# VHH binders against o26223: the designs that were tried, part 153

Target 1, 191 residues: o26223
Amino acid sequence: MKLLWTSQHIKVTVHIDGKVSKMDVLEAIKTRRSIRKYQDREVPEELIDKILDAAMCGPSAVDERPWHFIVVRNREMLEKIPEVHPYGAMVKDAPVAIIVCCDSSLEKIPGFWVQDCSIASQNILLAAHSLGLGAVWTGVYPLEDRVEGIRRLFSIPEHVIPFSVIPLGYPAENPGTRDLFDPDRIHLEKW
Below, E stands for the ipSAE of ESMFold2; O stands for the ipSAE of OpenDDE; V2 stands for 0.75 times the mean of E and O plus 0.25 times the DockQ between their complexes.

## First folded at step 9 (VHH)

Design x67 (framework vhh_lunsekimig_d3; at its last look DockQ between E and O 0.69; V2 from the best seeds 0.00; counts 0 for: pae E 2.7 > 2, unsure alone 63.1 < 65, SAP .718 > .668)
Fold by ESMFold2-Fast, scan of step 9:
Structure x67 (fold): chain B 191 residues (1-191), chain A 123 residues (1-123)
Amino acid sequence: as target 1 above (191 residues)
Amino acid sequence: EVQLVESGGGVVQPGGSLRLSCAASGFTFSSYELYWYRQAAGIERELIASITSGDSTWYVDSVKGRFTISRDNSENTMYLQMNSLRAEDTGLYYCAAEYSETFYGVEPLFDYWGQGTLVTVSS
């Protein structure tokens, strides 16, 4: 029920220029947690599209935007990821995963693709959280065995580097938020 | 004080069973990824099993179907049920824990390690 004249507290979804947001940016950043337990529910393609749109909106060194994304929904493929990524066990239990890749042929300046793909990965986590989903970043680069394992599983060419594997779904756990503000790490005017 | 304390090791005959326990204190157990490592004589320390904060499990091929990892967040304890034990399973078994807000899983950088418990499968 969405009756605004009742004394009941109603959850409100804000519409901004055709986009829907359930929380502001600061709330999303502060309340996002790594989620490794998912409901047995499919994630609609429209939500994946919104997440990938957000992923591509990050800043990029000399605007090279070297990121490519593989969307994995196939259960057999998801079940094979832990065979090459031992610390990605939860991927086999997720309804979908996104593999963030760097196409090195798109590099305009050497070495900054790591920051570019980190930005894309974090945007995926934040966008997923803002849409009511849970996700976790599982590290691939720079661990050579994981990079090569993922490359072989998904037929990724040698000029493309798999960077992260991000399983996501509707969360089946609800960890509390963290208070990480540390004023001793802030230096005014000088170190 | 943070502690991981392994127990349940001992001497068993080939084909026997043991259940290892890793009791944790001093941290929010449910927020940690948990691991069993094995150190055998002359062999590098090896990841044998893991269980995520979301209860997903992983096993190295040599123990699949024989070992079962589990966790009890209410008791702050992780278990390793070891069945059909072989001479090759002999070694020191370590539990380890890594905070769930990590995108990196590498043995040398884990937050917490236990002291190890010895499992000897008689020749």
Scores: ipSAE 0.621, ipTM 0.832, lowest interface PAE 1.8, mean pLDDT 87
Fold by ESMFold2, look of step 10:
Structure x67 (fold): chain B 191 residues (1-191), chain A 123 residues (1-123)
Amino acid sequence: as target 1 above (191 residues)
Amino acid sequence: EVQLVESGGGVVQPGGSLRLSCAASGFTFSSYELYWYRQAAGIERELIASITSGDSTWYVDSVKGRFTISRDNSENTMYLQMNSLRAEDTGLYYCAAEYSETFYGVEPLFDYWGQGTLVTVSS
């Protein structure tokens, strides 16, 4: 089964603090928080590989899988992102960021790529959290100034749409757990 | 009553300094992204500085190096230190707050806005 992948896709055991990750999925969903402060510590390539594998596991409209990912570690580029993305100030302080993009040439049903890329983006957040990392989704699409700015900065072609920028790293803050359950949002059988 | 209140505006000479404050009542800043906006007469409101819940800062190019944003979560207050003021800095200054568990900053949709404090840079 391991021979089904090229050497660039070799799967390895991931260890966090000397242990295999065992976080329950409901725990991951309930405890994930947006993290905007990071330790001065590199994120291993192996963790980024696992995160992107998880990102690509999401469902998509008619299995179109329109997503592409740009992994940014270069300091000069990370420092330039806030110049075109004013609400992403923390990106310059992150060891790495992932840009989620839509390749519109892969779109099979017009307009569903937004849902597709949103699913991939949320999976990145959950996978990062389960691996002991903190991340935050900073929106790009549909804000045209942000879309054009990111496209220009990373030489993204016209048919590819940058959707989100997700800085991540080992967290240097802990916002805590929330209880957001609201039974008034639940309707049985009818509105 | 939930509100943001700006203070510290006034009339100042070119090259002078002012310190603006934005105080929150009825909620706690610690879980919020905070912003300063400026609006000159006849011009759309513009974002000039921000500070995240993690203390990362951003400045528009026209104020970079002259203005400093900071926050004091224990006092529920945000500040804008404005140095080397120019006539072009004249305008109404607003603070705004957005809950940190969001993935967009979109000006008209922030959770809270202040009423503004007027800064006039004039000889």
Scores: ipSAE 0.450, ipTM 0.770, lowest interface PAE 2.7, mean pLDDT 87
Fold by OpenDDE, look of step 10:
Structure x67 (fold): chain B 191 residues (1-191), chain A 123 residues (1-123)
Amino acid sequence: as target 1 above (191 residues)
Amino acid sequence: EVQLVESGGGVVQPGGSLRLSCAASGFTFSSYELYWYRQAAGIERELIASITSGDSTWYVDSVKGRFTISRDNSENTMYLQMNSLRAEDTGLYYCAAEYSETFYGVEPLFDYWGQGTLVTVSS
């Protein structure tokens, strides 16, 4: 294994074959952070494919799998996203973004698509992190202005609901780790 | 105690310049997304500029090319350089902070707000 250090002192382990070492699931969950600063470096298609594969592996209500994904690499489109999503400023600085959408025609029971797309979005974040990338979840749904803005920008049909925009890239920051364990939130047998 | 304190407001003539500051205390400043809002009399508060924890910036169209948002994490201070000021820029300017792991970006959900600093542009 070869250890690589970035200018931001981010430690990345790479296998001899040049592939980034994957971390175990608990490590990925515990060490994942929202990353909003990216290197001027393209993300290989292979990594995006792996991330999307992970995104589709989550459970969904009655196995409805309502999710669709728009992969955005076009520089002009990335730069336009902040115009309709003001709180997604970092998207314009990312080499790629994934837009998670729900096809309502695939929904089998009402309302669970939010959970389904949330699971898919979280899997994108975890997979990205495990592959040595940084990502951040920018909320689109249920804010109407953002939903409609993204819809128009990407010509998304009415029965498809944009849910989240997730910019990704090689991280150019290291926000550190945090401990969020709170035993006061655990109840045994009853509240 | 957590606090955001705006300063630098005042009265200026059209075409003039001001530099606003937002001094933060009581929280990890570098881990927050930062925002400038303004509210004119009788008008709803509007987002005018933002800067992420990764230094990505955003501006509303009406201030593009005139205003510059920046942050100094070492000083726990955010700035808004305002040039070529116009009468329509008059209002109370607020700074706000949102924790970096928050992903909604909804104004009522922001963690901290300042009390505001008044900017008056008049001839």
Scores: ipSAE 0.719, ipTM 0.876, lowest interface PAE 0.7, mean pLDDT 91
ESMFold2 (binder alone), look of step 10: mean pLDDT 77; pTM 0.759

Design x68 (framework vhh_lunsekimig_d3)
Fold by ESMFold2-Fast, scan of step 9:
Structure x68 (fold): chain B 191 residues (1-191), chain A 123 residues (1-123)
Amino acid sequence: as target 1 above (191 residues)
Amino acid sequence: EVQLVESGGGVVQPGGSLRLSCAASGFTFSSYELYWYRQAAGIERELIASITSGDSTWYVDSVKGRFTISRDNSENTMYLQMNSLRAEDTGLYYCAAEYSETFYGPEPLFDYWGQGTLVTVSS
């Protein structure tokens, strides 16, 4: 795959049936898969910056935007994540991980920060996929041992809550497509 | 919706072989990350092998080169081929599954654990 840049957004090209095509938003949503195997290959800082820009563009309750992000590239630190979050070789082998956090001092309406950080996490996954990377969301909150373990490992202050750890890299696996549409879950006009 | 049933355990001499099976029922077996766990007497349950929905495999060091995990999505079955068995391989072997798009983490969901199959390696 090749990456094309514009002043405000990113376009990704893929080879389909010998032709080069651009991935649109719907295609990105439908083809994104959780990726747990990565190539031994560095992710450029510019791509991480674009992913984080996309993460911050999500909707937020009362525009509180409580998210903060820790970018972890240090191999020794990545190798310590499985000690406090049972992720084993998957996180250890990723070239980079993003920790999504909530700064509770920015919260304007109680409880909605979970939705805010979920939106940011999903935007990271979609943006990574659109840029030819693979990623997976690993839950931290609301598992108290993981929350406190990650907080201690990365010197996160008490008013900040680590929400998710998202390792990412160039994919070394290609899961097949899925058909998950279930019309029985759609109700017209009433239940 | 996923039910897991392990089979294939038994008694075998050191150096012998066994093939374990984990049969699943559910709509989309191919969308699950699959795991074999082992629990020996007096020891906590440990992850010994895994296979992703993309067919990538992982093994704990003690079984690497001796055990082979595989999956057959058309038969809704996962296998563990165990060769060169040792006394320390004795234990209950559990099958576990986790939806590939879960954000809970690498640990299997409680509801998707099997009942276990006993492997005894005796001199």
Scores: ipSAE 0.369, ipTM 0.652, lowest interface PAE 2.1, mean pLDDT 84

Design x69 (framework vhh_lunsekimig_d3; at its last look DockQ between E and O 0.56; V2 from the best seeds 0.00; counts 0 for: pae E 3.1 > 2, unsure alone 63.3 < 65, SAP .693 > .668)
Fold by ESMFold2-Fast, scan of step 9:
Structure x69 (fold): chain B 191 residues (1-191), chain A 123 residues (1-123)
Amino acid sequence: as target 1 above (191 residues)
Amino acid sequence: EVQLVESGGGVVQPGGSLRLSCAASGFTFSSYELYWYRQAAGIERELIASITSGDSTWYVDSVKGRFTISRDNSENTMYLQMNSLRAEDTGLYYCAAEYSETFYGSLPLFDYWGQGTLVTVSS
């Protein structure tokens, strides 16, 4: 079994092979990596439901929670995403993708939906990682061609803005962790 | 220290083939998304092909079925196999690299660019 770190609580994640992995919140944040190579395995609907539940639990400006999600499993649709998103090549090789959208009719304060949808997108990445999946955030907003390409492809209404496309699956790559702590970016008491 | 060095360009007749190489040094190659861009006379650089750290590939419509991008992380090299070359494929070919923890992709704001290699398709 994995030893308990002095300052960390351990989160348990069960794998398909019966293997148990343990990860606390700080470990999850520090070890999450963008994953662009997936096993040829379907992701159970139960795990997608858990990820989306987590996505909706983030804070939002004035609690407006403007996010909507499209879950894409259709291979033909996944294959069309790179046609409108050139930097989303890996989407066609993923078993599933989540499109994070803003419903502008739910906005209570102008402009903060970008932060709201960023929080939802990061929560999807962290939740996926905690469940033994890999994911990557491919940017859509504010790139006009990508926004309109995704809108047309998925019949998204004019008052809804596609924000990000997040392919996910069981990881088929294992990138190392990053050591990014930079004390020069921390200012005590004043700049 | 950080370098991307292209090679394999040259003069070829229409219908011919060339293989471009992009050799990388000074960074962790396997952690980067990799791109081939083309700059034709009078036109800004355009994305021709890409390969992700996970080996997924993308091609601009004009080269689909004719060009193949690949990477060899053990050799720190990316390749572009160009078949059935046309006059409009003439240009300077640049490789570019972008760290894998990016979420937008960028043109032309990559971490690293090569010096370019000239491909001329002429009779």
Scores: ipSAE 0.663, ipTM 0.839, lowest interface PAE 1.6, mean pLDDT 88
Fold by OpenDDE, look of step 10:
Structure x69 (fold): chain B 191 residues (1-191), chain A 123 residues (1-123)
Amino acid sequence: as target 1 above (191 residues)
Amino acid sequence: EVQLVESGGGVVQPGGSLRLSCAASGFTFSSYELYWYRQAAGIERELIASITSGDSTWYVDSVKGRFTISRDNSENTMYLQMNSLRAEDTGLYYCAAEYSETFYGSLPLFDYWGQGTLVTVSS
């Protein structure tokens, strides 16, 4: 009995009209999910450029913009990332990954680079989602073993800190939507 | 109530096989990253295998080619098929679960842990 895996073709109605249906920002935020399963499909360079453009549009402390990005498409390198980042198993199955890094020499105020790189990472996730891609934030910093592993693997200088690894691809899963609104976390005027 | 329950441990001879199970209840199993850890006597707990919500797998080098992790979301159960067992595989085996929207992934900071099942490989 051949278990016919009925691939429920999630008809992502990619409206073929070249108009990337512009997802509004609230929709992108609310519907974004971590995606860890990807189609066997390459991501166009144009989409990566758009994502990186978005990554650089976030605010940073005193406009220090300390972020750098490594775009990884090499299959061998993608397959090696899980060796130094065990919680990044899905990276080997992605067509591309972006490594977000901080150049400490660009930091103007100590400690805010974490916020800066977090904003950049989140913008990558939102931009990817708005473009019909799936992505997941895999934490690197502040775990020393992961930081050093990624550093060595990609020959990252000592003054540059790898912060996150974000695999991207066309999604092959649909985790569904979440409602995370909690009015108990809202305080008016005072605690 | 959230629960992870390991089973399938026992005593086996070197070269033998075991299949461990981790039965989950009380949470949305399909939305979790799943892990097998083991702890030998006098040694820190180590990650040995993982399976993502997207079915990507990871193995520590010492178990590659011998162990296979899998999950059945319909049964809320994770498995570890262990073949060609060695004396050094002896230990308490734990399953752990981490919510899929968590990106920190630091030991021992998982959402849920089992109580463990003992695997003894001895001649």
Scores: ipSAE 0.782, ipTM 0.899, lowest interface PAE 0.6, mean pLDDT 91
Fold by ESMFold2, look of step 10:
Structure x69 (fold): chain B 191 residues (1-191), chain A 123 residues (1-123)
Amino acid sequence: as target 1 above (191 residues)
Amino acid sequence: EVQLVESGGGVVQPGGSLRLSCAASGFTFSSYELYWYRQAAGIERELIASITSGDSTWYVDSVKGRFTISRDNSENTMYLQMNSLRAEDTGLYYCAAEYSETFYGSLPLFDYWGQGTLVTVSS
């Protein structure tokens, strides 16, 4: 960038080609890691909107789209999540968390909502990563104590099932990339 | 060889302090979630404190304000500072480690466990 002075302003020249801002999808999948340390920095609402748009782009059983999302920014509420979800300690240090829920009244084919919400949750992780954020999936369902604790904390009705809690923020750590390809898991034509 | 070794247990009077250490060898624990569990006689092992790879901490209510978990990645060592000890804190203390790429942040099937260090709080 270049600063140009004209009247009383210094103008910033910005390159308008968007090439630098895009991440390849295969790169995102291979480089996404669980991030549990975040900068003390707000996540803009516009990024959360993009992440939730991506979450809703996933396929679902017979297009039932049973998901609902609770966006949590309130500091007091974020600090309470570990009280009912003890393995989510990092949530209290995140600027924002997304709770992925299933509304069972939207199920068209009973029992497939777990797959549906898993797809939405993974899309959240990938979208956050592609936008320069770090996130981690902390499991709620099927652990009954976690389900009931989160439901109570957020006044979630009985027909709505909290599935996952995903804290996110600008990362303050870099755990690096892993090479996990295992050709022994690949079977041609038959087992 | 991968190993977790606890140390620092002992006998102490109520109100006293102990510092437990958990030293890792054979792996770099900076990519691990770390935990302290305790087990009293006849009771199931209880999670009492955790520290994430990002240094976020959690404590069970019975130890909040009295115990402090910390880690030193350069020394591959985790600590539990235990202050204001009570008789109910008596038990075998275990450290555990779980690889950070997981859905659930911890389930009872950990990658590594120590052998335990005994803490006895008695008058």
Scores: ipSAE 0.368, ipTM 0.728, lowest interface PAE 3.1, mean pLDDT 86
ESMFold2 (binder alone), look of step 10: mean pLDDT 77; pTM 0.756

Design x7 (framework vhh_lunsekimig_d3)
Fold by ESMFold2-Fast, scan of step 9:
Structure x7 (fold): chain B 191 residues (1-191), chain A 123 residues (1-123)
Amino acid sequence: as target 1 above (191 residues)
Amino acid sequence: EVQLVESGGGVVQPGGSLRLSCAASGFTFSSFELYWYRQAAGIERELIASITSGDSTWYVDSVKGRFTISRDNSENTMYLQMNSLRAEDTGLYYCAAEYSETFYGSEPLFDYWGQGTLVTVSS
């Protein structure tokens, strides 16, 4: 089956095999893993659009929603990321990466943009997983050398802060599902 | 503290078989995800096989059908049965536990590593 829909200026076509391709929210949360190895296969723009739509739907302090996103598909640009992010070596092998940024001019309450951008980053990871992709969050903020390196590499204005770099693609590995439920971390009524 | 000790590596001819073992101590073995990781010359470091606490398994395409991962929670030991070995299977095989969810970096990181065991396939 094909499903065609449009969002403003972007048309999305999805080929779906009934409900077998869908994942509920709890399943997505519990089965998502960081993926650092990707197939040599393009990710359709339609899937990136869905991921970014989901990223913008998180809660935000005083609803300031300061997030901006840079979508990087250019291989030469992806290959330069490890030069400014020492633990970003796998980014160069991804077909695409999303850079999550904060526009500090949109901040309404000091300091909460970090939580806002963390929420957006996690939503990208969950949305990617729900669509059959793998992704990993590579931290940029609060490491000043990484922040400045990414800013210079992507011509990011001084009032905008790069927060995370998230490479994504079709997964070429599967680390399996974790069982992390620890009832000793749950306190009833009081500590 | 967590300790992982590999054994079973060696020199074998093409088409031969080896069984690698990973003996673990210092953690609740039955709760942890376990992995075989390979470092081969000229090839990107790669996750070869995984086994979850619920015994679900995964294999990289190059070894699927030839390698079998298993675990024995009563012995705190994980195994990799390697059949129909090829020259390209040569490398250091590492036992690892808990594939990292760190957002500090992007490289595959495991919370716990063994020291590695060398497998050499040559005629």
Scores: ipSAE 0.415, ipTM 0.727, lowest interface PAE 1.3, mean pLDDT 84

Design x70 (framework vhh_lunsekimig_d3)
Fold by ESMFold2-Fast, scan of step 9:
Structure x70 (fold): chain B 191 residues (1-191), chain A 123 residues (1-123)
Amino acid sequence: as target 1 above (191 residues)
Amino acid sequence: EVQLVESGGGVVQPGGSLRLSCAASGFTFSSYELYWYRQAAGIERELIASITSGDSTWYVDSVKGRFTISRDNSENTMYLQMNSLRAEDTGLYYCAAEYSETFYGSQPLFDYWGQGTLVTVSS
């Protein structure tokens, strides 16, 4: 995709009838769940645009922003992903997947691209949830067989590292919320 | 102690039925994706059925319509109801569990594996 991914090309909806436009950030973070079952419905390009805009808004080490994204809608290609990446069988049925990549030529400080791409991946999950979609992060890096498999499958050049594959769609499952707060993991002033 | 314990295997004639159970302890069962795998002689371990934390199910084509996976979060147990059993269903059946918010993905590493329960379909 070689379109301009700027705010001028992404319409901000001031009001919608859906719950997603009214979800605050804390609610979005606490209620987001990995979704592996999707409705047989296409995701509009406008929603993918909003998700990718959000992906690029995370903090980045020395502002290197090494992110590149591949948007996969082709059914034949989606069905080949399990051959090189052993994600759950239900996940291959998603209508679209985003592959988060690092262009190593954009790297300014060694090693921090992993954090940059992790931030982009989580922003994709949160943005999808806020828009009424479900998504799941399936890890690629640092598993070398998955990295090379995804690289070959999508003709990714050697200087680009596939980091994650994120299938997404309208959810066909509704996992409940979780209570994960553990005060034993919080240390005041010292360890 | 964290563990998965399979039970319900046995010897049955073709066309018969068995119900496998996978009892879990030591973790928050309702937050896990659950899997039944089959290991047959000369064949690599194969995913047979799965059930998500949101109760969505999947089956490999060879068992679709014959097997039913279910979970009971109050009992911390997953089940596999196997009907119309065939000789090809013979194998060691393993349950596996993976945290629902994992980004690692399945195969071959799961958070937890059981020891397996043997199913033999013969006349």
Scores: ipSAE 0.514, ipTM 0.739, lowest interface PAE 1.4, mean pLDDT 86

Design x71 (framework vhh_lunsekimig_d3)
Fold by ESMFold2-Fast, scan of step 9:
Structure x71 (fold): chain B 191 residues (1-191), chain A 123 residues (1-123)
Amino acid sequence: as target 1 above (191 residues)
Amino acid sequence: EVQLVESGGGVVQPGGSLRLSCAASGFTFSSYELYWYRQAAGIERELIASITSGDSTWYVDSVKGRFTISRDNSENTMYLQMNSLRAEDTGLYYCAAEYSETFYGSSPLFDYWGQGTLVTVSS
């Protein structure tokens, strides 16, 4: 119930434009699907800003917030991603992709940057869905060939680790929703 | 029991047609991305065609316009209709399945692979 929440827990829309992000959180989580086919339609810069704002609002180990983001709209660069990420063929057809990176110089506690960047990646997917966009997380880390390929392609410094490539756009497919609830995975009080 | 079983391979003359089938069992087929890979002698296994859980399709340039991938979720079967076959299309064709919400997305660690079906286009 939203009525019992303090102002800090009330649903906050980003400062740019909030009218298209009024999907219920549980609905958004349960209906979000990976989208690999996109309309030939530009994604407004304002929506990318909203998505990245949401990405940075996740929890972070010791508040290290090691994430950096590369926004790729250049057609020639998008077309090169499949050369270094063999299962990113859909990326070249997307109007935009976000590369989630970890700046290791910001890491305060070893190894937790993976959780930090996973949280940022999921927030990107969820925020995109809430704004009427489709997206898919294509894994980069810990696959060394993909890490090195993406780093080289986008001139990423040695101390920065590319974590995921997330193409996004207006969806040109609708896979429907899933029923994933499994009560056998819930244990009360003890294993 | 989880299985992907390919069928429909055979020997065909250049310019001929074949329809490959990939029958799936033991998993929720409609929640999976589906792939056809080809293994030619002396060449690494390559992605030929794919179909998403939302029915969107992709083809490698060499088969675009000649091959058509489709899926029937009610029959748990994926198809590859191959027309205007060429000698270069000769190879072992594998189907593969990957959960739609995977972020891994990489051979050889697809969730499921078939055993392959041989297509020979006589010279």
Scores: ipSAE 0.450, ipTM 0.698, lowest interface PAE 1.7, mean pLDDT 85

Design x72 (framework vhh_lunsekimig_d3)
Fold by ESMFold2-Fast, scan of step 9:
Structure x72 (fold): chain B 191 residues (1-191), chain A 123 residues (1-123)
Amino acid sequence: as target 1 above (191 residues)
Amino acid sequence: EVQLVESGGGVVQPGGSLRLSCAASGFTFSSYELYWYRQAAGIERELIASITSGDSTWYVDSVKGRFTISRDNSENTMYLQMNSLRAEDTGLYYCAAEYSETFYGSTPLFDYWGQGTLVTVSS
């Protein structure tokens, strides 16, 4: 059950009458870290489905929702990603990767697809973390060589733009949390 | 203000050992991915070893089993222990740092580079 999964891996706030009122989203946001080392353990298809469901729930400019996703589990294909993406050998060792793409035929207003795909990418990272997985966003767009390399490797049509490659798996490293709050970046009423 | 300072290079005979250090100041060291790059004369810089903020390590195949990367967050210092040195290990060794939560992840746009330390392996 989905409720049991939420209770086991995510802190849940329960209303006074015993109903689930909301998840501890702030904890998930503050404790998520980029994970680049993974256990040699398969990620169940059901967890990938939950992550992609969450990815598609982000806000979208004029509801254009231009995102498409490629799920890569084939080891030979994963091993080729570092050859076209200069992030190094660490990506090839993931059990699965998600490629976030923009279908430009779905774009309703110029340029906002970048924000749409950024939102989808961050939702993948947060959803993975909430399910006990680790992930990292490796940038593709707007780096032309990476865009071209990924397009060629995965037979992506010209009207579709690869945006990010997100390897994920059960974490084999445990980086600490960060304290990044900077009140000097907050302006009251005016700049 | 922000600095990476390499040290420990020198001249050594084949089969010898050197320990390189990279001392950092001016940023939150524990939140950064750390790298050792090597540049031989007339050749582009090559990634030799890396250590993540979560203490995971990576090595290029040519140095596996011979080199060991480590970090000491309390001293803001990264190390490269180099054993069984070969002539092909000769070069300038640079340390580099990149914020752990970056989604860019490529040179030459690392957040911080050092000045380099020269390693010469010759008989």
Scores: ipSAE 0.441, ipTM 0.699, lowest interface PAE 1.5, mean pLDDT 85

